# VHH binders against LysM domain-containing GPI-anchored protein 3 (LYM3): the designs that were tried, part 5

Target 1, 370 residues: LysM domain-containing GPI-anchored protein 3 (LYM3), of Arabidopsis thaliana (Mouse-ear cress) (q6npn4)
Amino acid sequence: KSTIEPCSSKDTCNSLLGYTLYTDLKVTEVASLFQVDPVSMLLSNSIDISYPDVENHVLPAKLFLKIPITCSCVDGIRKSLSTHYKTRTSDTLGSIADSVYGGLVSPEQIQVANSETDLSVLDVGTKLVIPLPCACFNGTDESLPALYLSYVVRGIDTMAGIAKRFSTSVTDLTNVNAMGAPDINPGDILAVPLLACSSNFPKYATDYGLIIPNGSYALTAGHCVQCSCVLGSRSMYCEPASISVSCSSMRCRNSNFMLGNITSQQSSSGCKLTTCSYNGFASGTILTTLSMSLQPRCPGPQQLAPLIAPPDNVPKELMYLPSPSPSPSPEFDDIAGGGSSIAAVPAASPGGATVSSSNSIPGNPANGPG

## First folded at step 7 (VHH; framework vhh_7xy4_2)

Design k44 (from h2 with A33Y)
Fold by ESMFold2-Fast, scan of step 7:
Structure k44 (fold): chain B 370 residues (1-370), chain A 121 residues (1-121)
Amino acid sequence: as target 1 above (370 residues)
Amino acid sequence: QLQLVESGGGLVQPGGSLRLSCAASGFTFSSYYMAWVRQPHGKGLEYIATISYSGGSTYYSDSVKGRFTISRDNAKNTLYLQMNSLKPEDTAMYYCAKPRTYWSGDWLDHKGQGTQVTVSS
């Protein structure tokens, strides 16, 4: 299967952008760069949205985030909806492309998208169209559901290391990107397949085709419903969101069961399960389905890893200096040692200690200065 | 050092044909999708065609579909564009390009210096 297929204006899908912060930014500032919902962005990275004033929380430079977007057809080729950026003092097309948008767009692509604007002089406050590339998963009945992450190849990245970081294989990466060999260069953008939980909502639902990567969360139905994906059943689990909004009924019809309620009763004849499940959002209405099934045994305890706290600023030594060995090296690249030299990239981990806390650098005082 | 060198452009009458070539070096040519893009004088870049690493899949813009054929010779590290039934609006600088992504020929990682095609009486 190739990711470079012609598309029509009716073709849309869910996709992810792999974005590394170029500087410390508030959650709302990051979200505004991509014109996405800030709480949906936090949930895609398993960050707890119940934290007080979380939208104004400052996320540190070098943090890697999965940005959820709706990929839509532009000029017969699938692309994200074009985002907009207002230029700042000393901006260049190069700094906007390579720093602000982390290499997800090139200076030449910005120039082409803004052919009506004289880009030889970038006055402060100039509004630029930023086109961001994306890919849609076009699976078959036999394929495991996946969501594609647009990933910018950095420095000494290797195909094996990228595969290890995102729990895929070099073979899958090569096939998804229609490559003849696993050769990559810094600045290449790869479609990385993330295993996911798919939905079976009706085609008339506004969230038809909702898909959530393993270990992640999504917000839907106008912020009323929160869904999660735990590797195992490949099915989403949905419940009422913690955000207080005006919501239609989440009760399954002709019952006292609320969305997310699951009851089990074990007997000598087997286990009877009764569930009130989410079935999509249509015309302002939350659709629910009450179902009953009889299984030989009740499922074991299902544990979802808790959501993680918003990442804090850390000493620059921990963020930028950890390199066990210089490039190229098995300890420095992802083939031998695997992954980031920072304690963790928390985006895919829904909770617990994302770091061991076993570092030799003392932190700042828990209470204020002095 | 990655290098793309286009050739084969020139002046041609409406309805005529031209074959463009692109010599690639400095990377594993057979491992990458390749594209042709063009830029009319004073206008932006326009996507023309993309070909898969093996040559088994090809994609065309609606403006050239049925008239242009993209092909490649991996043994010679060369990309080709056969242009038939040329029209005045095909007049442009033509560039051989290595796409930045594998899902769009519009997303350029690198392009050559170009070869001029002029369609005029």
Scores: ipSAE 0.014, ipTM 0.389, lowest interface PAE 7.2, mean pLDDT 76

Design k45 (from h2 with A33T)
Fold by ESMFold2-Fast, scan of step 7:
Structure k45 (fold): chain B 370 residues (1-370), chain A 121 residues (1-121)
Amino acid sequence: as target 1 above (370 residues)
Amino acid sequence: QLQLVESGGGLVQPGGSLRLSCAASGFTFSSYTMAWVRQPHGKGLEYIATISYSGGSTYYSDSVKGRFTISRDNAKNTLYLQMNSLKPEDTAMYYCAKPRTYWSGDWLDHKGQGTQVTVSS
């Protein structure tokens, strides 16, 4: 049941970091901390990228973000990410670890990663290697797709609370983390399995193995195609992206169906469903498949929640949406794991961009800028 | 409770062979990556080999590659280490270990009591 396996130094995989903003930062500033694509980061959090100059919009302090990352094999059994940070005035190893990187790294881990540097004196402009946690889905015989989130345990967290927040179980958390007992301590970094939508693209496709966690979006096929994974779904839905780019044909061959078109006809023998679906990107060509299936009931109208608008210099107090059960900012921050424009649970956000998870795509992130 | 019990160690001459076994209990053995590590007297823990939960992937330290073989029998909840062409430098306490999958403290989640391997010339 554990999907985490040994790896080689050339293996890479896609994963997510759970990160809480320590101060107000622009989208590009947050993306730079992790050396990730800003657009992929926005879509992983269901933030609409069609807004003008969205990369320079300000994200508020305490906002919880899913940061899409690519992990490298370390120590033959653990996948981790290294990023780089340039020190600023008044930085300490403690403030970098606990504030800037939100507890995703300890001061001791920074010291070990920078053993050739005297860290007792941090001059402004010192470049530091920051090792970050990373968990990958490495199982091949699992019936349910999952993408892993590296989550920092907080002082008030319980295994049951974390399981509920991310729609998993204490048993699954214990098993995935190879724990002998479900005991956690503040500062522990847990691998949390997030339910995901998988793809079945051919191996020659550039986006082979694309996987999207529930509540996220991804851009693929040179930004021509947008795929989403709604809460509770295991199959992604792809349609033409709304951004202005030049794209190859998105029509299913020998048909009038465009990518994303679905028709259904209910009869006494069941529901006949005809779909023009996305089947990967290869050699500059968007691959489509026209399929017909028969199922007992027709699906109801598919409505995906809209992407959320990006904030722009909005005070923290005005960033959070009112809920039917309103909570004060301190309580909200505790239950949300930090600031969030969508109050409840990160995985509950409808749609959004994500990191493709792949034991089968070393060194080729499908959800990158190209 | 999680328990790892090593056996099969002993005294052997250089060039000899030994097969170590590890009986696992208290957890779903077939769901976890397993490892062998060793500790020479007065030195730190040294990684030797890892094996994936399915047995489909194995990795070795350069010091033992080509001489040692890690394997597992998930039906018997048992991990093995076949050691060939043993050298005096292989003298150590050998531990069956379950690695951590999250970044918290030491990379090993659990290790057994160990079995002593002594190679004398």
Scores: ipSAE 0.015, ipTM 0.336, lowest interface PAE 7.5, mean pLDDT 76

Design k46 (from h2 with Y53W)
Fold by ESMFold2-Fast, scan of step 7:
Structure k46 (fold): chain B 370 residues (1-370), chain A 121 residues (1-121)
Amino acid sequence: as target 1 above (370 residues)
Amino acid sequence: QLQLVESGGGLVQPGGSLRLSCAASGFTFSSYAMAWVRQPHGKGLEYIATISWSGGSTYYSDSVKGRFTISRDNAKNTLYLQMNSLKPEDTAMYYCAKPRTYWSGDWLDHKGQGTQVTVSS
């Protein structure tokens, strides 16, 4: 079976919880369940934060979300900093564990974490500590460039199915979870390595070790810089974010190239590629690197994870009205020095990620139609 | 069915060494991570070390890192803890433990009956 990651009190890492919504909840309500930043949660799921009043949009029941958490050492094991939940009418330990927190914690684990409280009868407004498991795998058998997702095994799941869903392998899942055989049971929690773009920022940068899973975005440098993975590649792509009001210079040193600018020039000796790249955040300063490379062919447009419109509940009478306006794509037309300079990463599926998916629900990899 | 039986504890002087053993039965030992935990008299359980199913990964608490070594022999279904440079504060009941599948405050699935280690002149 899968293993845990015991720890000492010195280390933390960024980790993800694989969470399935039990009912329709606003973005702020979901974020409050985990006491996480709503913007970070939306970006982890490629949801476009530029939409008006996005924090009050309603996320539908059954939506799968990646919840970004700080994975800390608590009571000798890695888990989220104690999350608190205030009980509501009709709550039971079972419904809180299995429905509200999607099986990421057991009723018994809630009971143990709240050992000083009699939980046989839950009064409305009771404050409960909710321990949520997570993984860092720092210094283990694994050296994969991955961010780890805590995934609750469901009754229909197989190791092969989970591996396929998250673009990993049965071998990697088995190794990460220190399993001798790929045997799972419903309710098991697996650490799933999500293929990620890692950074090579210097150790003195505040975002040293920044890692972004494929299909996600992250804000860094005091919300001045937005980074993502190029689909089908391990290359991290960073550009100026639109929501920050105070940022240090984003130009590459001794040049007119802005962060995210990629310029390509084809010649008889190959393609000359010039890139102004993000190199971390230190002492309030955005670090940049200007690089030049010679490649046999000029890359096509970069295929970034599509920014998806936040879902919203509408009355039945309004379901037949025209579709909502598509979400604005990141403003790559001017930032990248011309859209054609973006590196191409062909997707295996027929639909590329270069167009906006305004009607898509992020984190819904279920293999059924409805 | 599942049983963990510790041995090798005893009285030792400060600076001395002891090797603890744990005989496991009733489950597929080679498929699971294993741990050592300890409990000093009148205190709670303290994590000491964990080893992966293959033996390729080991983790230690800061209090024992560099002094204790966890190892396993899957052919013999046996877990070991080599303890060097023992200190009086290492005095505790030592338990061989099988961690739970889920990470939580109660992370141990099973632990043995323990073996007493006393470090005293």
Scores: ipSAE 0.000, ipTM 0.230, lowest interface PAE 12.4, mean pLDDT 75

Design k47 (from h2 with Y53S)
Fold by ESMFold2-Fast, scan of step 7:
Structure k47 (fold): chain B 370 residues (1-370), chain A 121 residues (1-121)
Amino acid sequence: as target 1 above (370 residues)
Amino acid sequence: QLQLVESGGGLVQPGGSLRLSCAASGFTFSSYAMAWVRQPHGKGLEYIATISSSGGSTYYSDSVKGRFTISRDNAKNTLYLQMNSLKPEDTAMYYCAKPRTYWSGDWLDHKGQGTQVTVSS
């Protein structure tokens, strides 16, 4: 399939860039190259954000990262993204393209995007527009994965090796990239289809179309909500993020259920499942949906994707890192993020009691006899 | 070696018509979406139209929608642009372009030598 498809100015899509660091850079420095949120970037790579001052952690040269990007419709035919780069001493279009942006852009593409600028002499501080690949498709073909990674082919790579690395097939890679044969050259950019968890948020939500690759995380709603996609899953699981920020209510309306709370009741007629789920972020408001369903069997405990420590080639003696937290437990309190003392009492069934918060009754409702 | 060769340009009066052709070689033409872009003298490049690899989907810029028609013949490795109701503002060098199939940001990765269209009163 071509990445060129009719679109409107309101259309956006999510994509990933495969980026290899050219030198040691802070998390914030890498994020700045792509104008993306640094914590979201870490979570897209399953890196644990609970480490102190993680945004200033120095990531080593040659580290491969998946950079989460959002693309917009350009000229009614293509989804596109551009970022901005200020030139430094000794920069050339070649070094910016091949080293700084890891081959995700060519010198010629930078030249075209900056046609009003004389690029024969790059003075320090020159602001350049950097066009970046956006591999995203309409998703009309239901057999295709929903999320695509723009991957720069290396000299050591083979189609079979790339397919294995990203849990896809040579056939799918060949078809997605409209290739006649599975032949690649170093420097080629491939659209790699990734298994992912999708969302059904309303189109007016700022995170409309949010999609998370298997084994990864996304941070959304102004750092208030964290979503996970476990291996083999198609549906994301969202819960309150552990970051201390000012957030709108994460309670499902007219209930005691907080975002991420799942209760189940097994009976002879089936399993009654009640879920308070995340439904997008709009105008500063975290949208929640309280749903009830009947299933033949209750689902198992909620699983979370595994997290890794921030990669580091710098001696750790210069930095104080806390001991990694124990692996996430699928217990109710871990799912709910309730903030209650888990040690005080074992998790008990909620009992399904209906409790309305004081905040659900604004003012004094007048109830006249009649 | 990828090559795109445009033809069919020329002088035409306002309200007239022209059909541009682009002969493609050096790649599997039927596997790629194709585009037409133009560049007025002393101005930047402007997108005109795009056609899917199969020819099943087409899209146009608002400036030419309803007047121009993009089409292709995969058996002949040829791209076409039928231009009707031409205006002086359509005067430009017209280029056949092969965009990157997996990158939506750069439609100018490959374009031909161009064919000049002049609409004069």
Scores: ipSAE 0.014, ipTM 0.307, lowest interface PAE 8.2, mean pLDDT 77

Design k48 (from h2 with S57Y)
Fold by ESMFold2-Fast, scan of step 7:
Structure k48 (fold): chain B 370 residues (1-370), chain A 121 residues (1-121)
Amino acid sequence: as target 1 above (370 residues)
Amino acid sequence: QLQLVESGGGLVQPGGSLRLSCAASGFTFSSYAMAWVRQPHGKGLEYIATISYSGGYTYYSDSVKGRFTISRDNAKNTLYLQMNSLKPEDTAMYYCAKPRTYWSGDWLDHKGQGTQVTVSS
């Protein structure tokens, strides 16, 4: 069973599907199942996109993926994304629903979506409409933005275990899913609120309303800027995604401060922090804001940039992807080694008061600046 | 502590070749991806090539693809850039660079002092 959410025809939102891979598939094959951008899919799972021919790399069976989707209103009752699937040898509605789409859809829902097709005999090459669940709930605090993950309950799952895994609470899960009690059954689909970092970009920016779930990356500004959201943080951190000159200037104002740089200067009047922050993409131009804050004392050595651990069970070659920098780079030895440690990052780097845009805690609803 | 020292630049005629070297010290070189970047006079930094920590994967900018080859010798802590079929547009200061993993005053964690490459007749 899935949660029902009333909606309107103009109602769209960003959402995530929780998908467990049923067999070894290439990145492009997985992306094609959902008609999503492979780059966006990889970044939603903290997988570096700089790997040569990354689209042809194989993702292993049983890997859990967050699939980024745009959710639209269907029949005023639920928001759902429809995708298309071409049947293969030995496919059944059951295998398509339970294996290929990981239980995100039922055989009955496929039948209803394809009412003009005789689905009792699936000829190879039959095109099917697959209705997928999604949620755009306002069940979380507006100052605490969230993306909703459609998650299929497994036989080993408990409500407490799911809450712990996704850093939420049983109470929040129960309330978001309009449940009378925290009772679940295998095959149930839950809307799980994933804490996210929101942007304060101006409304005229092309990436206005950018939101990134904790533990994920996003590319923006024509692939020139990479933004990340760290577990426990509410502010995204943005830095140059590539070192190519084909991008517009990533320097703050008329200075040598690059996007993502923080500099501290100690004086008798205190510590002056200078930060070059990303403020959106408009008319082919990367917008930056140079901000200054004054603190009694400098916070110590240069703050380590937030690092997001690769998802579990990803092939080591994909985990240790070379980056055309300045993306975060793992500090692991060769594939067989892995003896180096990635430094645990502090939950957040408070900068104290700033004069502009370090507004690291979003005060705006998800999908828009305030 | 961490040092990157480039060498091998010089004056060369169009169509010529140069091999740049970068001696790395003060960090576990074999654990990090490395890059070559360049800066033409009066212009911004341009990405040229990146190589993975193991040397198994390489990336190139479209302007140098097929002409330049990045390589590394982890036993010698040395990064290389073989430049063939050089053009006047390749004239720049060339820097060996370590990708950013720490907060610093550069978008690259570190880059060396550079080696000048001038392509003219």
Scores: ipSAE 0.000, ipTM 0.118, lowest interface PAE 18.7, mean pLDDT 71

Design k49 (from h2 with S57T)
Fold by ESMFold2-Fast, scan of step 7:
Structure k49 (fold): chain B 370 residues (1-370), chain A 121 residues (1-121)
Amino acid sequence: as target 1 above (370 residues)
Amino acid sequence: QLQLVESGGGLVQPGGSLRLSCAASGFTFSSYAMAWVRQPHGKGLEYIATISYSGGTTYYSDSVKGRFTISRDNAKNTLYLQMNSLKPEDTAMYYCAKPRTYWSGDWLDHKGQGTQVTVSS
């Protein structure tokens, strides 16, 4: 359910902007455009942050990105007000709205948000507030956890196509947007519900309320812990991050289980699952919980969703690159097995659901054999 | 108050041409994207074309692409739809429309009174 109706003061949530790049820009330049953390932006798009100097990598025009934002209630309307743009030579409110921010804001909305500024003449270096429309998920309807993506409809889009692209349904899109009928037009901004993995971390944890959309990753605990939300899952899976240099212990108390270890033992009485799971970050300490459950059968083989390489410039024939999403492909090795034309990359960290085996983690002080 | 007034509709033979105009008032026309939509008798609204505030970007439905051209004159606060190679299935009431400028599933903020286009042999 969407909370797009008049909202209350202090009603705030995490949300996403569906942004199509207007020109070739570095990762840091795109992140700066929205005042978001470059690493968080890359991980929201399942892009592998372990690539050398990834923050200075050039992303191609026409690439579609999910930009993580905080959605707030201001004057009864939900919008993000954290984004500011410094004008350049030849900018107009229209070019900023249509080209720079890809139709996620109108010239009128920029003008209204900057009523104290004389916008009759845009001098170079004018700092503008860019209000970006967004929507908050209302969990009171017993709905599955979700994050809303603000998506600008293109001329070639259909409701069925959008639903398929974002793993939702035409019915859910129609209901979330109170449309009455599943009809769309170019320039529409739709709230697209992305299923998400929620967390139950204690309120004193720094990452309390962490939520990750399906097909995305997040780094937490000072870059020590990597969490993923596999397509179709509602529970996040956390493991030690492969790029971290030094971290507090990631071992579950009174055990030899490393964070992310899932051990299964089948017997005539059923399957006993033992899991060492991540439970938040507090005062420099990585919190872990060792839990056991019993179910009739052990889970079958688990598929890992790998992180993808940063996108490079693409031929004109490729009209649309949807937001990168990890694909469960245990038979594919995009980096290590590679081709001679692919640039060398140290590692892609896909995250994983692993039974009783630890990955070798560079810089992890709790790393054991195998 | 915002007003959109369409004109230029009429009866035309198949293969003919018509140019529709929309006079906009009550808002800063040059700051908004504009659209043309149509409604055949007894059917729902059909999207035809959209144009950005500057005229630099245009979109068309597949049914009219290559035959219709949307354009605008910001100095005159006027939106145009040039319709060529008209077909009987193009018969409809044509509306000039201002899309919503904020997040919305119902993208039309305002729609004019309409102008009837009839294509018959």
Scores: ipSAE 0.000, ipTM 0.175, lowest interface PAE 12.9, mean pLDDT 75

Design k50 (from h2 with S57D)
Fold by ESMFold2-Fast, scan of step 7:
Structure k50 (fold): chain B 370 residues (1-370), chain A 121 residues (1-121)
Amino acid sequence: as target 1 above (370 residues)
Amino acid sequence: QLQLVESGGGLVQPGGSLRLSCAASGFTFSSYAMAWVRQPHGKGLEYIATISYSGGDTYYSDSVKGRFTISRDNAKNTLYLQMNSLKPEDTAMYYCAKPRTYWSGDWLDHKGQGTQVTVSS
């Protein structure tokens, strides 16, 4: 309900920037604009980091990314983040604000943040402080934990369309942004609540207060651990990341269970579930908790967002024309003439290959993606 | 309809004091943090102070720490700014403000019409 919360210099919060690429850029180039970790950025967008040399993959113009940021307190009025940008040939404050940073900052805000620099001469190699928006709140009107995305409104956007895209409501958007009416203008930045999984790590953990939006991944514990929000539940699931080889033990104490292992044993008395869970990172040590529970039936497998391949390198992405159409497949009919009243019209199916695999003794549930 | 109405400004001598008031209406005042900002003639907006929705936490710009006190009365939907040891540099139009969540070049969701504070002999 509060559009701002009091903060101190020790207060940090996680937030997301909604960023649309203005040109083809390498992963490392995009990460450098925001001074964020490249692999964390990829995981925030469910992009598979196991691909060789993924940090040098080219992301195409017009791709929308969620950029994970950690915000600090600014003069007690709100949590904010600043990044640094070194000017290039032909840069203007307008092109830096509107193109390079995708409208996440205005030219006037850059001027104010660099009041001691003569911006009238904007020479190549000038180092600019770029203030970025940050929205951090304790929850939504629905009392559900949420992570907030700063989203730049475009000319084609409607409040209903934005709400639908991010699985929220016009009412929540209006309330979070302290608006009297659902009126938006191109260039406005909206705080969009994304439903999230919160952690219960101890206060002494470096990643205390870690929160992850549904459908995203996050890296923590010095790149040793990756976590996600389980779809359809509000449970955070963490497992070893494949990025670092220099990690403390990820085994639950006095057990053979590794971080992320979930074992179930069904019996007449119910399902015994044993889980080795991540409990934060402290003083270089990965904290784990071994838990055991008995429930009537064993749960199904974790429903995590699918990891996607990095986008293909498209050197002429600027020639792409965004759909006004849904890219319909060509359709062929053996007979025309339009006079046929014989209805075989339900042939326009979703087209997805629906091959239901039936359970059989040799089948085993071991066959799945991952 | 959200409204913020400031009062209490005026002409005061250096070293003097003023108390500004802001009457809020059209929203649930007790649910929102509030701010005071100022704008000297020909300059941009300068942040002065914030207060949490409950009044339990307050924050100040370095230029006014120890001299200004922000407070609120949620039962009366009123925000206050007690200004002590006023300096000529404090001369500005003072605005009661409700912070904005979105970033559109103006960090404030709403600010009132303002009340002028002039510090001179």
Scores: ipSAE 0.013, ipTM 0.364, lowest interface PAE 7.3, mean pLDDT 77

Design k51 (from h2 with G55S)
Fold by ESMFold2-Fast, scan of step 7:
Structure k51 (fold): chain B 370 residues (1-370), chain A 121 residues (1-121)
Amino acid sequence: as target 1 above (370 residues)
Amino acid sequence: QLQLVESGGGLVQPGGSLRLSCAASGFTFSSYAMAWVRQPHGKGLEYIATISYSSGSTYYSDSVKGRFTISRDNAKNTLYLQMNSLKPEDTAMYYCAKPRTYWSGDWLDHKGQGTQVTVSS
């Protein structure tokens, strides 16, 4: 497989970034680093968004997240994404690249993307363009729908280990990355193919081409519709989102069927299946399709990807938290089961930080500002 | 471990030609895309060309398209850049680079020592 695919300015695609938190950060703070929707980010990791004030929940350092991004064609030769970061006290290009963005960008790439600025010494408040990788392939040799994850190789990683973690094969990893041999080095960025459920929405829908990795969720139609993908079904299941407000009608036209409703009636002639399914979002309208089919036998109830509670490193039971993703989160398990460090806050002196003040640092538990 | 060594630079008249070579070692050269980048004196790095591991795909910056040709010899672990119709603005230190596998054109993953190209009358 070619690592370079010609594209046009009209070409956009969906991709994922594999990101490990460098410090405790609110959901909104993590989302802001990548300029993505906070609740969509949570659902991409099968985190339950129905929890009150979930966008302000503090996610623990070392947690691994899949960040959903949309890529655009750059220079006619590749798909990429850039985000913006405002420098803070003690930032270096190295710490921004290796810690803040988890190795998804190099210090030299930041320098080149900001070539008109002398970055040999970073002044606080400098606005930086951060170029980020996009693994986004479309080709004749792809037999199954897949979403690609940009994964930063760690010192302990092996090709076999990465393949097992993300439910793929060493052969698929080697082919996707145009490698002849399964040789990797720490800091390499690999495109990891994740099996996914694709959609067949009309081209005029704003969510045309929606694709969801197996064991995950996506939020679409604003915050009105949530869709899931479960291994083996290869078909998305969409229903009203738990946080849906101010949404257009989610009933199939001229019927009593709500989006997501499936009814079955078994008879000697077979099973009559009636479904009210999601067909995309256009001009503020949730599109639905009422369909009837005849099958030899009725299917069981619709399966949904399991949702997990928002991660927190305080309770010991987090070590044993089930993951609906085919890609478990060993970083989260490591945080939860890290010896006596299971508590987010050490036994501190009562009088913490009194200063904190207007120069507040977004997400920095090391300073102990409360 | 990974090493890239450029050669073939020099002084050339406008309209002339040069062929740059890059000897690669310390990794499986035939398995990775390779690139040429350049850095004019006092300026940042500029992407020039990329070639896939199989030579099936090549890409060029607009400033050199039609004048430069990137090629490789996987049996010799060598990358080449044929430069024709050279212009004064092509004057720069030229580097052989190993970009990240799927993010081809990301010329900062690794680069060699460089070879100077000067186009002057």
Scores: ipSAE 0.014, ipTM 0.312, lowest interface PAE 8.0, mean pLDDT 76

